# Designs tried in a protein design chat: miniprotein binders against Putative (5-formylfuran-3-yl)methyl phosphate synthase. Part 24

Target 1, 236 residues: Putative (5-formylfuran-3-yl)methyl phosphate synthase, of Methylorubrum extorquens (Methylobacterium dichloromethanicum) (Methylobacterium extorquens) (q8gek8)
Amino acid sequence: MSDIVSISSARPRLLVSVRGPDEALTALRAGADLIDAKDPERGALGALPPETVRAIVAGVGGRAVTSAVAGDGTGREIAAAIATIAATGVDFIKIAVGGADDAALAEAAAQAPGRVIGVLFAEDDVAEDGPARLAAAGFVGAMIDTRGKSGTTLTSLMAAPQLAAFVAGCRTHGLMSGLAGSLGLGDIPVLARLDPDYLGFRGGLCRASDRRQALDGARVAQAVEAMRAGPRADAA
Key: E = the ipSAE of ESMFold2; O = the ipSAE of OpenDDE; V2 = 0.75 times the mean of E and O plus 0.25 times the DockQ between their complexes.

## First folded at step 11 (miniprotein)

Design N74 (from N72 with L15Y; at its last look DockQ between E and O 0.01; V2 from the best seeds 0.00; counts 0 for: pae E 13.7 > 1.5, off the site)
Fold by OpenDDE base, look of step 11:
Structure N74 (fold): chain B 236 residues (1-236), chain A 81 residues (1-81)
Amino acid sequence: as target 1 above (236 residues)
Amino acid sequence: SDEDVQYLIELINEYMDEAQDLVRSGNPEKATRLIELIQFLIEYADYLAERGDPELAEKLQEYIDRATELLTELQDALSKQ
């Protein structure tokens, strides 16, 4: 029985997206809880080569949770991509939910039972039944991200009540929840109040705040500390 | 990048050193796990060598060959315990 580390901490965990084993170790050493393998040049769900993902898994060495994106494809293509990424040894596989029907979602989740996370984009209409549908299809998590990474943050696209409803929906249906989308250190105190399981970062933790630049370990460490500080008290 | 390759080499070396220590200390389960991790990193090095320029590929191949030899020695040592 793998001790599912009871997410008993009243604090969200830090997800950091990385493009290679170098960035994986940088993130890990800085205290990231989840190492997310993706290509930042290929959009929000840009897949890395399986060999790169395997190297990231090896670099992490079980010292943190790992995930990887399978890409932004749909139908038969995404099923094959999930299987390929699942064989790398990552803990979780992220896919776009998009306009997939319930049968397509169930087929996708069945490629890696207990390991598939659905990604919803904040630029799209996030349906209130999203968590319920994903849970019914056999997903183990759901996250919101932004499709565009140029200047549009999650908090600019979705209001706090909508994000809170999403997180609550995930919890109700036994899904892990994640929030991402061009987040910076300044977003942590606000989003942490929504009690997601994960907050996801890339560009906000890179040099020059550019997702295509190298991950900055010092910025990752700052994010870890910000997560530990907890939500900012509402200015009464 | 050259930096990525250097980092990969450093990581393989770190795991090799740890694996050797685990074999010597009689911890075969942990050693086996590290051997698996090292194998995956070597596979990635091969992947990089195939896509690199000829000079990088040559340097990587020399390292891969050496690392593979050491890994085989570790596996042999582990199998005799």
Scores: ipSAE 0.150, ipTM 0.629, lowest interface PAE 1.6, mean pLDDT 86
Fold by ESMFold2, look of step 11:
Structure N74 (fold): chain B 236 residues (1-236), chain A 81 residues (1-81)
Amino acid sequence: as target 1 above (236 residues)
Amino acid sequence: SDEDVQYLIELINEYMDEAQDLVRSGNPEKATRLIELIQFLIEYADYLAERGDPELAEKLQEYIDRATELLTELQDALSKQ
């Protein structure tokens, strides 16, 4: 059985992207709330092999909520990828949804009803009606991430009012909301005050702050502690 | 900039109108969360006012005072439901 994400939580939950079961256990032991299976070597939203995702799910053993990236796009290929990832036992499946029309969104969400999260990239401009469209299509959640090989961060691309509007839009339409994109520990105070359901990390929690390096359990624990400390008043 | 501050004000006003509708329609859970977000945006506006130029800061402070008063009225109305 798995622990589910509380949408009504006042503090954001910590999502950590991992590349295998060893990192999943590292993140779990350090206190991560969501463990996300993502290949840092395959672009902005790289899917891990299904066998690796299943090993992550088995290693977590229901002690945390799990998610996995299925990929980018729409059509038969992404539909097959969603179905494949859904069979691994993860709780949620993430796909990038930029450029898709409403029918394509609905077809993607239908592959795993109640389990699909739509990823919007900050570089592509997040449409004001994005949350409404994803909710109408049957998505369970939405998040903003960055494509960012350049070291560009979420907060450098989107100002706090834009991020607040996104989170409020998700809340209005009953979606789980997430914010990610080259985040560091210093981003937590201001972003936590926007009250997303989760904040997502990898690179800032890896050796040398490099998403392609190994996850560092001590840094994950630092992020957990920062999430528990709450927002700083002088940042707001 | 002045354009970014105007955007913030328009966003707060839009959310305030939405919160009023949620209170009136009997949706206290969504209203409560939206009120919390409005409070954060007002605090962010105050942060900008403290660090902005004096002319902008003075006008923004007047808006903050009015927005805070309206938000308090919404919180009171919600507590009576």
Scores: ipSAE 0.000, ipTM 0.200, lowest interface PAE 13.7, mean pLDDT 82
ESMFold2 (binder alone), look of step 11: mean pLDDT 82; pTM 0.774

Design N75 (from N72 with L15W; at its last look DockQ between E and O 0.01; V2 from the best seeds 0.00; counts 0 for: pae O 2.6 > 1.5, off the site)
Fold by OpenDDE base, look of step 11:
Structure N75 (fold): chain B 236 residues (1-236), chain A 81 residues (1-81)
Amino acid sequence: as target 1 above (236 residues)
Amino acid sequence: SDEDVQYLIELINEWMDEAQDLVRSGNPEKATRLIELIQFLIEYADYLAERGDPELAEKLQEYIDRATELLTELQDALSKQ
């Protein structure tokens, strides 16, 4: 039983999405807590080849938590994708919840028991019962992200009370919570106050703030320090 | 991309240098772990070569062959400690 380190730290952890073992090591060296394997060219949940994911897992070598996206598919396709990604040795597998019914969600979670994270998109109606449904289906985490990566940030789509309710719902139902969606360093002080388990980044930590460009280790390090600084006091 | 391949090569080289230093310094545990990681990156480079264009594949293969040779030398050196 790998001790699921009870994230008892009063501070969110840094999730960095990477496209290869190169970026994984850059993120790890800069102090990322979770290395998330995804293809930025294939949307918010673009899956990498299993071999690339395996490369990322090996490169991380247990020095951080690993995740990978299984894609945005549904039904048998997503079940097979989850099983394939689970065999890479990642700690967690991310999938889109979409319009899946409870049976489809339960089937998806059953492909990798204790390892599946559901992703909800901020452009879609985030149901208040989302965390409860995912927990009942056997998910271990829930994350909000943005579907569009063209300058639309999470904070532009969802109000702080809605995000706070989501995080609280996750906590109530024993789910890990994550917030992402074209986040920059400037979003950290505001979102950290919501006490999510993870804040997720890609484009905001890349060269030219472009998710298709190389990950910038210096920007990752700045994010780590911003996370450590805690919420800015000024929004009282 | 060619850029991704170049970075992978740079990473393998960096880790090879570190592994050599660890072997020389008499840290066999850390050296073993790093050698395992390098072996894995070489296997990943081979995977990329198989899926790349012929020119990239040829260039990568030359590098893979050399890296594999050096890795074998490191493993042999470590086994003698």
Scores: ipSAE 0.060, ipTM 0.501, lowest interface PAE 2.6, mean pLDDT 85
Fold by ESMFold2, look of step 11:
Structure N75 (fold): chain B 236 residues (1-236), chain A 81 residues (1-81)
Amino acid sequence: as target 1 above (236 residues)
Amino acid sequence: SDEDVQYLIELINEWMDEAQDLVRSGNPEKATRLIELIQFLIEYADYLAERGDPELAEKLQEYIDRATELLTELQDALSKQ
C-alpha cells in the first residue's frame, strides 16, 4: 500500500469524496489518487456507516489510497468514532479539529497512530500555528475545507498568502497537506501553484455540480487530466 | 522558481483577457468568478515577489501594480451591469 506522497504521479494528487462502492469504482477507474468516504447529506464532514466504508475499501482493493471521515468532536465520542473507522481498513481517517486543545488533539491522533488527518474549516479563521499543533499532537496530515455555503469557495474565504502559509507550515512540520472547499475544475491551475499534497473534490465532479447528485466519471477524468498537465514543457 | 512565476504571469494575462471578454459580452456571473480567481493569482504573485531576489521582486511589483489596476477597472465596469 503506497502512502499519499510515495507514488510517482502529478502533484498535487486528486482526492475524490464518494458515498459508496459504486462511486468509489467510478472514481478509481477515472484515475483518482485518493478515494475519500464521506456522506454528502451530513454536512461537510459527515461520516458514512462503517459497513459502507468497508465496502468502499473492499471495492478499491488496494488500488488507490483510501480515507474516511470519522466526524467532529473531542473526548471519548470521537475516540470511539476513530477506532470504528480505523477498523474498516481505510488508510487515513479525517476529523474536524476546530476548538480542540492540544491534549484533545493528541488523544485523537493516538487512536490511529500515523493515520489521522486534521480538518480545519476556512470559515473558522485557520490559525497560523495549526500545522505545528497538529504535528506535535501526532497527526499525519492537515487539510483546509469549507462548510460549502452557496456562493462561497475556498479562494473566496482565504487569501493566497494564507493558503500558501498553511501548505508551507505542513511541509515544515512533516504533514501531508490538503486543500478542499467547493472546488471546481477552474480551481486546479490556481491551487496547484501552492503545491499541496492533494486537492479534494466532490460537488464540482458530480452531475449538475451538486454534491448530493451522482459522481460523474467524465468530470473526474477531466480533473485527473488537469492535475497531470503540470507545467508546460519549456518552449525556450 | 522563475519558471513558476512566468507560468503564473501567463495565466493571469490569459484570464484577464477572458474576463474582459466576459464583461463586454454581459456574462456577469462568469466574469465575477474569474475576477476572483485572477485576484487570488495576483495575491500569490505578490507573495512570491516578497520571497524572490530583489531584481525579480522589482519587475514583478511593476507587473502586479498594472494587473491590479486593470482588475480594479474590470470590477468597476462589472458593477455597472
Scores: ipSAE 0.432, ipTM 0.777, lowest interface PAE 2.5, mean pLDDT 86
ESMFold2 (binder alone), look of step 11: mean pLDDT 81; pTM 0.751

Design N76 (from N72 with L34F; at its last look DockQ between E and O 0.01; V2 from the best seeds 0.00; counts 0 for: pae O 2.8 > 1.5, off the site)
Fold by OpenDDE base, look of step 11:
Structure N76 (fold): chain B 236 residues (1-236), chain A 81 residues (1-81)
Amino acid sequence: as target 1 above (236 residues)
Amino acid sequence: SDEDVQYLIELINELMDEAQDLVRSGNPEKATRFIELIQFLIEYADYLAERGDPELAEKLQEYIDRATELLTELQDALSKQ
């Protein structure tokens, strides 16, 4: 019985997207809770080569949770991609939900039982039944991200009540929840109040705030501390 | 990139140092885990060398050979405990 660590911590965990074992160690040493293997040059769900993902998993060495994106493909291509990424030893596999029907979602989740996370994009209409559909298909998590990484933040696209409803829906259906989308350190106090399981970062923790630049360990450490500080009390 | 390769080398070196310390301190279980991680990163370095340009491949191969030798020494030391 793998102890599903009841994420009973009243604080979201830090997800950091990394492009190699180098950045994985930087993130881990700085105190990231989840290391997410992703190619930042290939969009929001750009897949790394399986060998790179395996190197990330090895570098982490079970010291943090690992995930990897399987890409933004659909249909039979995504099923094969999930199987390939699942064989790397990552804990979780992230895929785009897109316009997939319930049968396609169930087929995708069946490639790695108990390990598949669905990604919804904030630029798309996030359906209220999204968490319910993903849970019914056998997903174990859902996250919102932004498709466009050029200056459009999650908080600019979705209102706090919509994000709160998403997180609550995930919780109701027993899914892990994640929020991402060009987040910066300044977004942490606001989004932490929504009580997601994870807040996801890349560009906001890189040099020059550019996702294509190297991950900055000092910025990751600052994010860890900001997460530990908890939500800012609303100045009533 | 050359930067990515340099960092991989630094990572392997760091894990190697830690593995050596674990062997010396009599923690064979943790040492074994580090040895397995190092072995995997060496295999990844070899994978990068095969796909790199000839100059990068040569530089990586020299490092891989040395790292493999040191890893073998660690495994031998661990087996004698």
Scores: ipSAE 0.027, ipTM 0.436, lowest interface PAE 2.8, mean pLDDT 85
Fold by ESMFold2, look of step 11:
Structure N76 (fold): chain B 236 residues (1-236), chain A 81 residues (1-81)
Amino acid sequence: as target 1 above (236 residues)
Amino acid sequence: SDEDVQYLIELINELMDEAQDLVRSGNPEKATRFIELIQFLIEYADYLAERGDPELAEKLQEYIDRATELLTELQDALSKQ
């Protein structure tokens, strides 16, 4: 029992983006730590219908942390979307925060205090003070993701020192930190060294490595194993 | 590039200052996490020194030696806390 707790407590945790309750159960059975509700067909932050999010939450049944995308932007429309997603019972709500001023960020975070994660896109030249601004606005976490253009990945857009700076900024300001963006199993050894709170996946864990295809439970299990293996002495 | 090296040096210095403050304030868990990041970045700097031109490699190596000494002192202070 203590071995399982130690393995599950190892950082970083595995976040898997799913499009419905069947995939949520597949990811959960394979050992995913965080189940993220997102529509891969509706852009970089496509929200699922609230009833689908509720079904995911119910299916997970408290056995893993849950999150869901509410959308992009600020103002009344995103505020309503955050409130709607918050009512589904997910633990965290994710929104894209590019271009918003500090007052707009604070208004968004206030819709679900302590539960909103800000998504920064690597393509948008992530500002180094982004974590500080999000923390001051009341966000609970920050993550970097990519828009999913062909041939671009997190590591092709941002060098290791930039990613380290982001994780350090989150750490300094008490934010949960996440790294995502077309990640594959091969990215885990280096990105795990940065010790973010989670690494986020979808496409690399789907059939044919295609985010529009079904989630592959065997690939999720491989990612779980890779996360638990961590850096090895022979890699030094 | 020279810009990349300068950015890396500034980042390591900032993280070293943060880790030192955490050790001084009695936050060993947070300090350890910053020390691990600093260790990774020093290893990255060493990797760049192997690939850089001779002048850049010399600057990096001198910095790596100094940063390693500071990190060792910080790790020692943390162990006594």
Scores: ipSAE 0.629, ipTM 0.883, lowest interface PAE 1.4, mean pLDDT 87
ESMFold2 (binder alone), look of step 11: mean pLDDT 82; pTM 0.770

Design N77 (from N72 with E10Q D17K D21K; at its last look DockQ between E and O 0.01; V2 from the best seeds 0.00; counts 0 for: pae E 3.1 > 1.5, off the site)
Fold by OpenDDE base, look of step 11:
Structure N77 (fold): chain B 236 residues (1-236), chain A 81 residues (1-81)
Amino acid sequence: as target 1 above (236 residues)
Amino acid sequence: SDEDVQYLIQLINELMKEAQKLVRSGNPEKATRLIELIQFLIEYADYLAERGDPELAEKLQEYIDRATELLTELQDALSKQ
């Protein structure tokens, strides 16, 4: 009797975007699984200086997974940015997919083999073949986020079936999946049912729910507990 | 911000104390890793000093110099084990 270890659907892990080593430590101490280095003032994929990213990596000290955004650029600029961020010692590098062709995507992924995550924006047309294309280009993950960050949540822009199809596509092609986009604590029970690898937060875990304000460690801890509670049972 | 600098200094100090304990306890692998992490934080402090006002730069430079000396002492102690 081979005990089919029911791979208990691993609960989504908590991704928290941070702007410095202070916020990285706050997020880590509160129980974040992934520390994402990003400048919230420079848009959805605002890159931090390499020195700041190295300080975040150092502050984490291998106690959590790390990522950093390389920016929202394309072509040769993004390739150089990926290489620069890869040298900081982060585990993963996030870039915008945008309208890049397959050759440009492959070139981007080749700058840091096994480390590049593609970000798709919910305000843009999210193609169903997105995960397949990213996998073929050598990406190791895909995320959906929101571009505007002006109170428009992921769940207001994309329906649950479309998000489920994205997560399933990632799984089928061996990609890590992430969902983000002005998420709050109230979004966790709904999005956790889609079984993404990560749920990503910034503004919803900050003071006054403003991404430009300080990260609130108590809110991060609440998110950790909400992730542990699992999906809301559908009110039958 | 002044708060960011104070936090960075605190973090370096905490890691330095831990590294000193690891060197004394004969754990060279973990000590080496902490020394590398401390070096990156010192480089970040230097980066902040270069971009700060003159008063902040002076305060940070004094700290950087001292932290670099202590880090060198740790590296030397580790190399003799």
Scores: ipSAE 0.052, ipTM 0.507, lowest interface PAE 2.5, mean pLDDT 87
Fold by ESMFold2, look of step 11:
Structure N77 (fold): chain B 236 residues (1-236), chain A 81 residues (1-81)
Amino acid sequence: as target 1 above (236 residues)
Amino acid sequence: SDEDVQYLIQLINELMKEAQKLVRSGNPEKATRLIELIQFLIEYADYLAERGDPELAEKLQEYIDRATELLTELQDALSKQ
């Protein structure tokens, strides 16, 4: 057998958004690959206080990759937020990038070189050249998320070919790729086959499937199992 | 719709060209990942062909057959590296 074939990994990683160190430990113990700090009460990209982010980082203790949301917008306030979150010790910082020109993107990425992930919202017409622009600006990754309107999910807003094009664009330009947006366990088979670097969850892994409720460790474990089971031909 | 099918075909063609470059340049790990994505998109096209109108289904099926043959050849080329 060829050694090169046996080395490859095709499965995406599981990202779980948490609101504090207790949930971070819950997600970590259940097997989450990335622990993301986000405030579900403050909109689609609500930042947690930096002291809470530091507590999450300390609680994870290097056992998983960490990220945190810094916010939405451009200019001095987002730059300061990025710097503040970068100082907490998280591995990656996430910001929304839909309203920024190339110069603003470069200025944002420069606040934490090699650590900033750009979030594109499915509701905002994800531009075909979005990955190219983010890579040129110095971002390390890009992801698609949703603003969380009732009844809308990532797959209701974007068809599989559009999501595949996004992931392929990220690969072409050397970006980490992520897909999120009101995902549930049932979305994993089809979305995993698009081969993003990670799939992001919160609401579907919380009690009552409500992102404002507590994270449910059993549901996180179910997501981990589904991610490790591999793709299915009947997905679509 | 017809526009969605045209987009899908264009996307598969572009990714197939990228996969061929990766195989030729000796990057089998990236080629394998891209081939898996292409395989998914071909299956998606087949799903649309089964659910679409007869004229669209016929055009798609001819494309699917050709794309599947090319993907198989690419997978064979990878196995020799």
Scores: ipSAE 0.336, ipTM 0.749, lowest interface PAE 3.1, mean pLDDT 86
ESMFold2 (binder alone), look of step 11: mean pLDDT 83; pTM 0.799

Design N78 (from N72 with E3Q D4N; at its last look DockQ between E and O 0.01; V2 from the best seeds 0.00; counts 0 for: pae E 17.2 > 1.5, off the site)
Fold by ESMFold2, look of step 11:
Structure N78 (fold): chain B 236 residues (1-236), chain A 81 residues (1-81)
Amino acid sequence: as target 1 above (236 residues)
Amino acid sequence: SDQNVQYLIELINELMDEAQDLVRSGNPEKATRLIELIQFLIEYADYLAERGDPELAEKLQEYIDRATELLTELQDALSKQ
């Protein structure tokens, strides 16, 4: 329950995807709100080795919320992956949920109750009932991401009304909401107006804007500054 | 919770403005897709009104009635193109 309160906020939080404890410390020192463990070399949602995830969690030391990718799929393989990543101590576990029926979704969420975030890819049809289905299955959150193909950014694949409908659906069903997908600093003012719980970055915060290059602490600090200066809904 | 309802209203208004522009410009394929999304959001707003407190339900229902009327006008305009 306290995790739900700590995540829900009136302003977007900055999620930074990192590949190891050195980048986690870089992101943390620059002010990132969420530290996400993801392997940029292993497809759209590449899982890092559990020992690397553990090192990230230990290095962060409770100073930021942590998440890690467990992978894609359904059945025994994804259930085992969720359990493995859950044992590392990350706060949230991300899985791709394309094509799973309601029973498979519920089985996945049950592996780590209150900690599983469903990832929907913008390249696929993002069903209007996706948030409702994920909430009913027991997910704590939902996010949209991209597969990272050349020229395929979140905003090139989905118009603002579609993204707004997704965020509204998550809000209505009590899900944490995230938007990601080859975002740059210029996307922050536009997407922050949709009031998602977080915006997720890697490539735009790496050297040469290349997700395979090292994370650039100065770019992370610029994103933090933009998040703190961006539009936010006033809450009394 | 009231913040979420306010966001839903603002979202429907923004989408309705875009749909009006698409109908006016003669872009029926995009207009049709956007109208479908707006209808879904209005139906969801109605669902929330049925489960909200009386003050919230009354405000939301008044909005739903106006939004539904405008959407019907857009659908009629689009069908005549």
Scores: ipSAE 0.000, ipTM 0.120, lowest interface PAE 17.2, mean pLDDT 81
Fold by OpenDDE base, look of step 11:
Structure N78 (fold): chain B 236 residues (1-236), chain A 81 residues (1-81)
Amino acid sequence: as target 1 above (236 residues)
Amino acid sequence: SDQNVQYLIELINELMDEAQDLVRSGNPEKATRLIELIQFLIEYADYLAERGDPELAEKLQEYIDRATELLTELQDALSKQ
């Protein structure tokens, strides 16, 4: 009798983007499920130095899932970047899908088999076949994020039905799903209803809600509790 | 940034205090894990010092030297338990 691990309606997990081992430990102690190594000053997929990523991985010490961005490059440059970041010991590597063809996507995923996550930007046309293409290329996850971090939120760019279709597509194709894009605590009840595997935060959990400021452990803890509370009952 | 270095220093100090408490309380397993983490963070500080400006490098080196001494004392204390 194979114990069908009831995919219980697993509440979304909390992804927190961090720029160093200090913020990684802050996020971990506050109850983050996934620690995402990223440079917030270099855009949505700004890569940290490999040594900084190694420091984050060591700081986490297997107590949470780790990821890192490989950058926003394409072609041969991104393949080399993926290999470099994969050698840091992170569980997952995030890359921009962009306008890459299927061969380029397959080559990228092959640099770290079973570890590559594709990021789609909400400012770009998110194709309905996105999850299918990424799965076929050997990706293990897909995320939506926002390219711009100047106050444009995911929910302002994409409607709930589109996000729901994306999450459902990921599930159908066996991909982990993530939603991010200048999210705040107020977005959690709405996005949690879409049943993504992860909700991703940075700026909304920082001091003054600025992604360039220090991560606020108290705000991370508030996000954890909000995720645990589940979707707000629709105001009848 | 100078701010990131300051946070790293603060983190190492916090972990050192916790490690000392774990050694004193007779929790060698947790203490060992924390000592390994502290060692790694000190190595990371050294990496930052090598790539920083001369002023940052000097400041970090003084701290690294002191932190390394304290870490050695913790390791010695743990080995005697």
Scores: ipSAE 0.039, ipTM 0.478, lowest interface PAE 2.6, mean pLDDT 86
ESMFold2 (binder alone), look of step 11: mean pLDDT 83; pTM 0.803

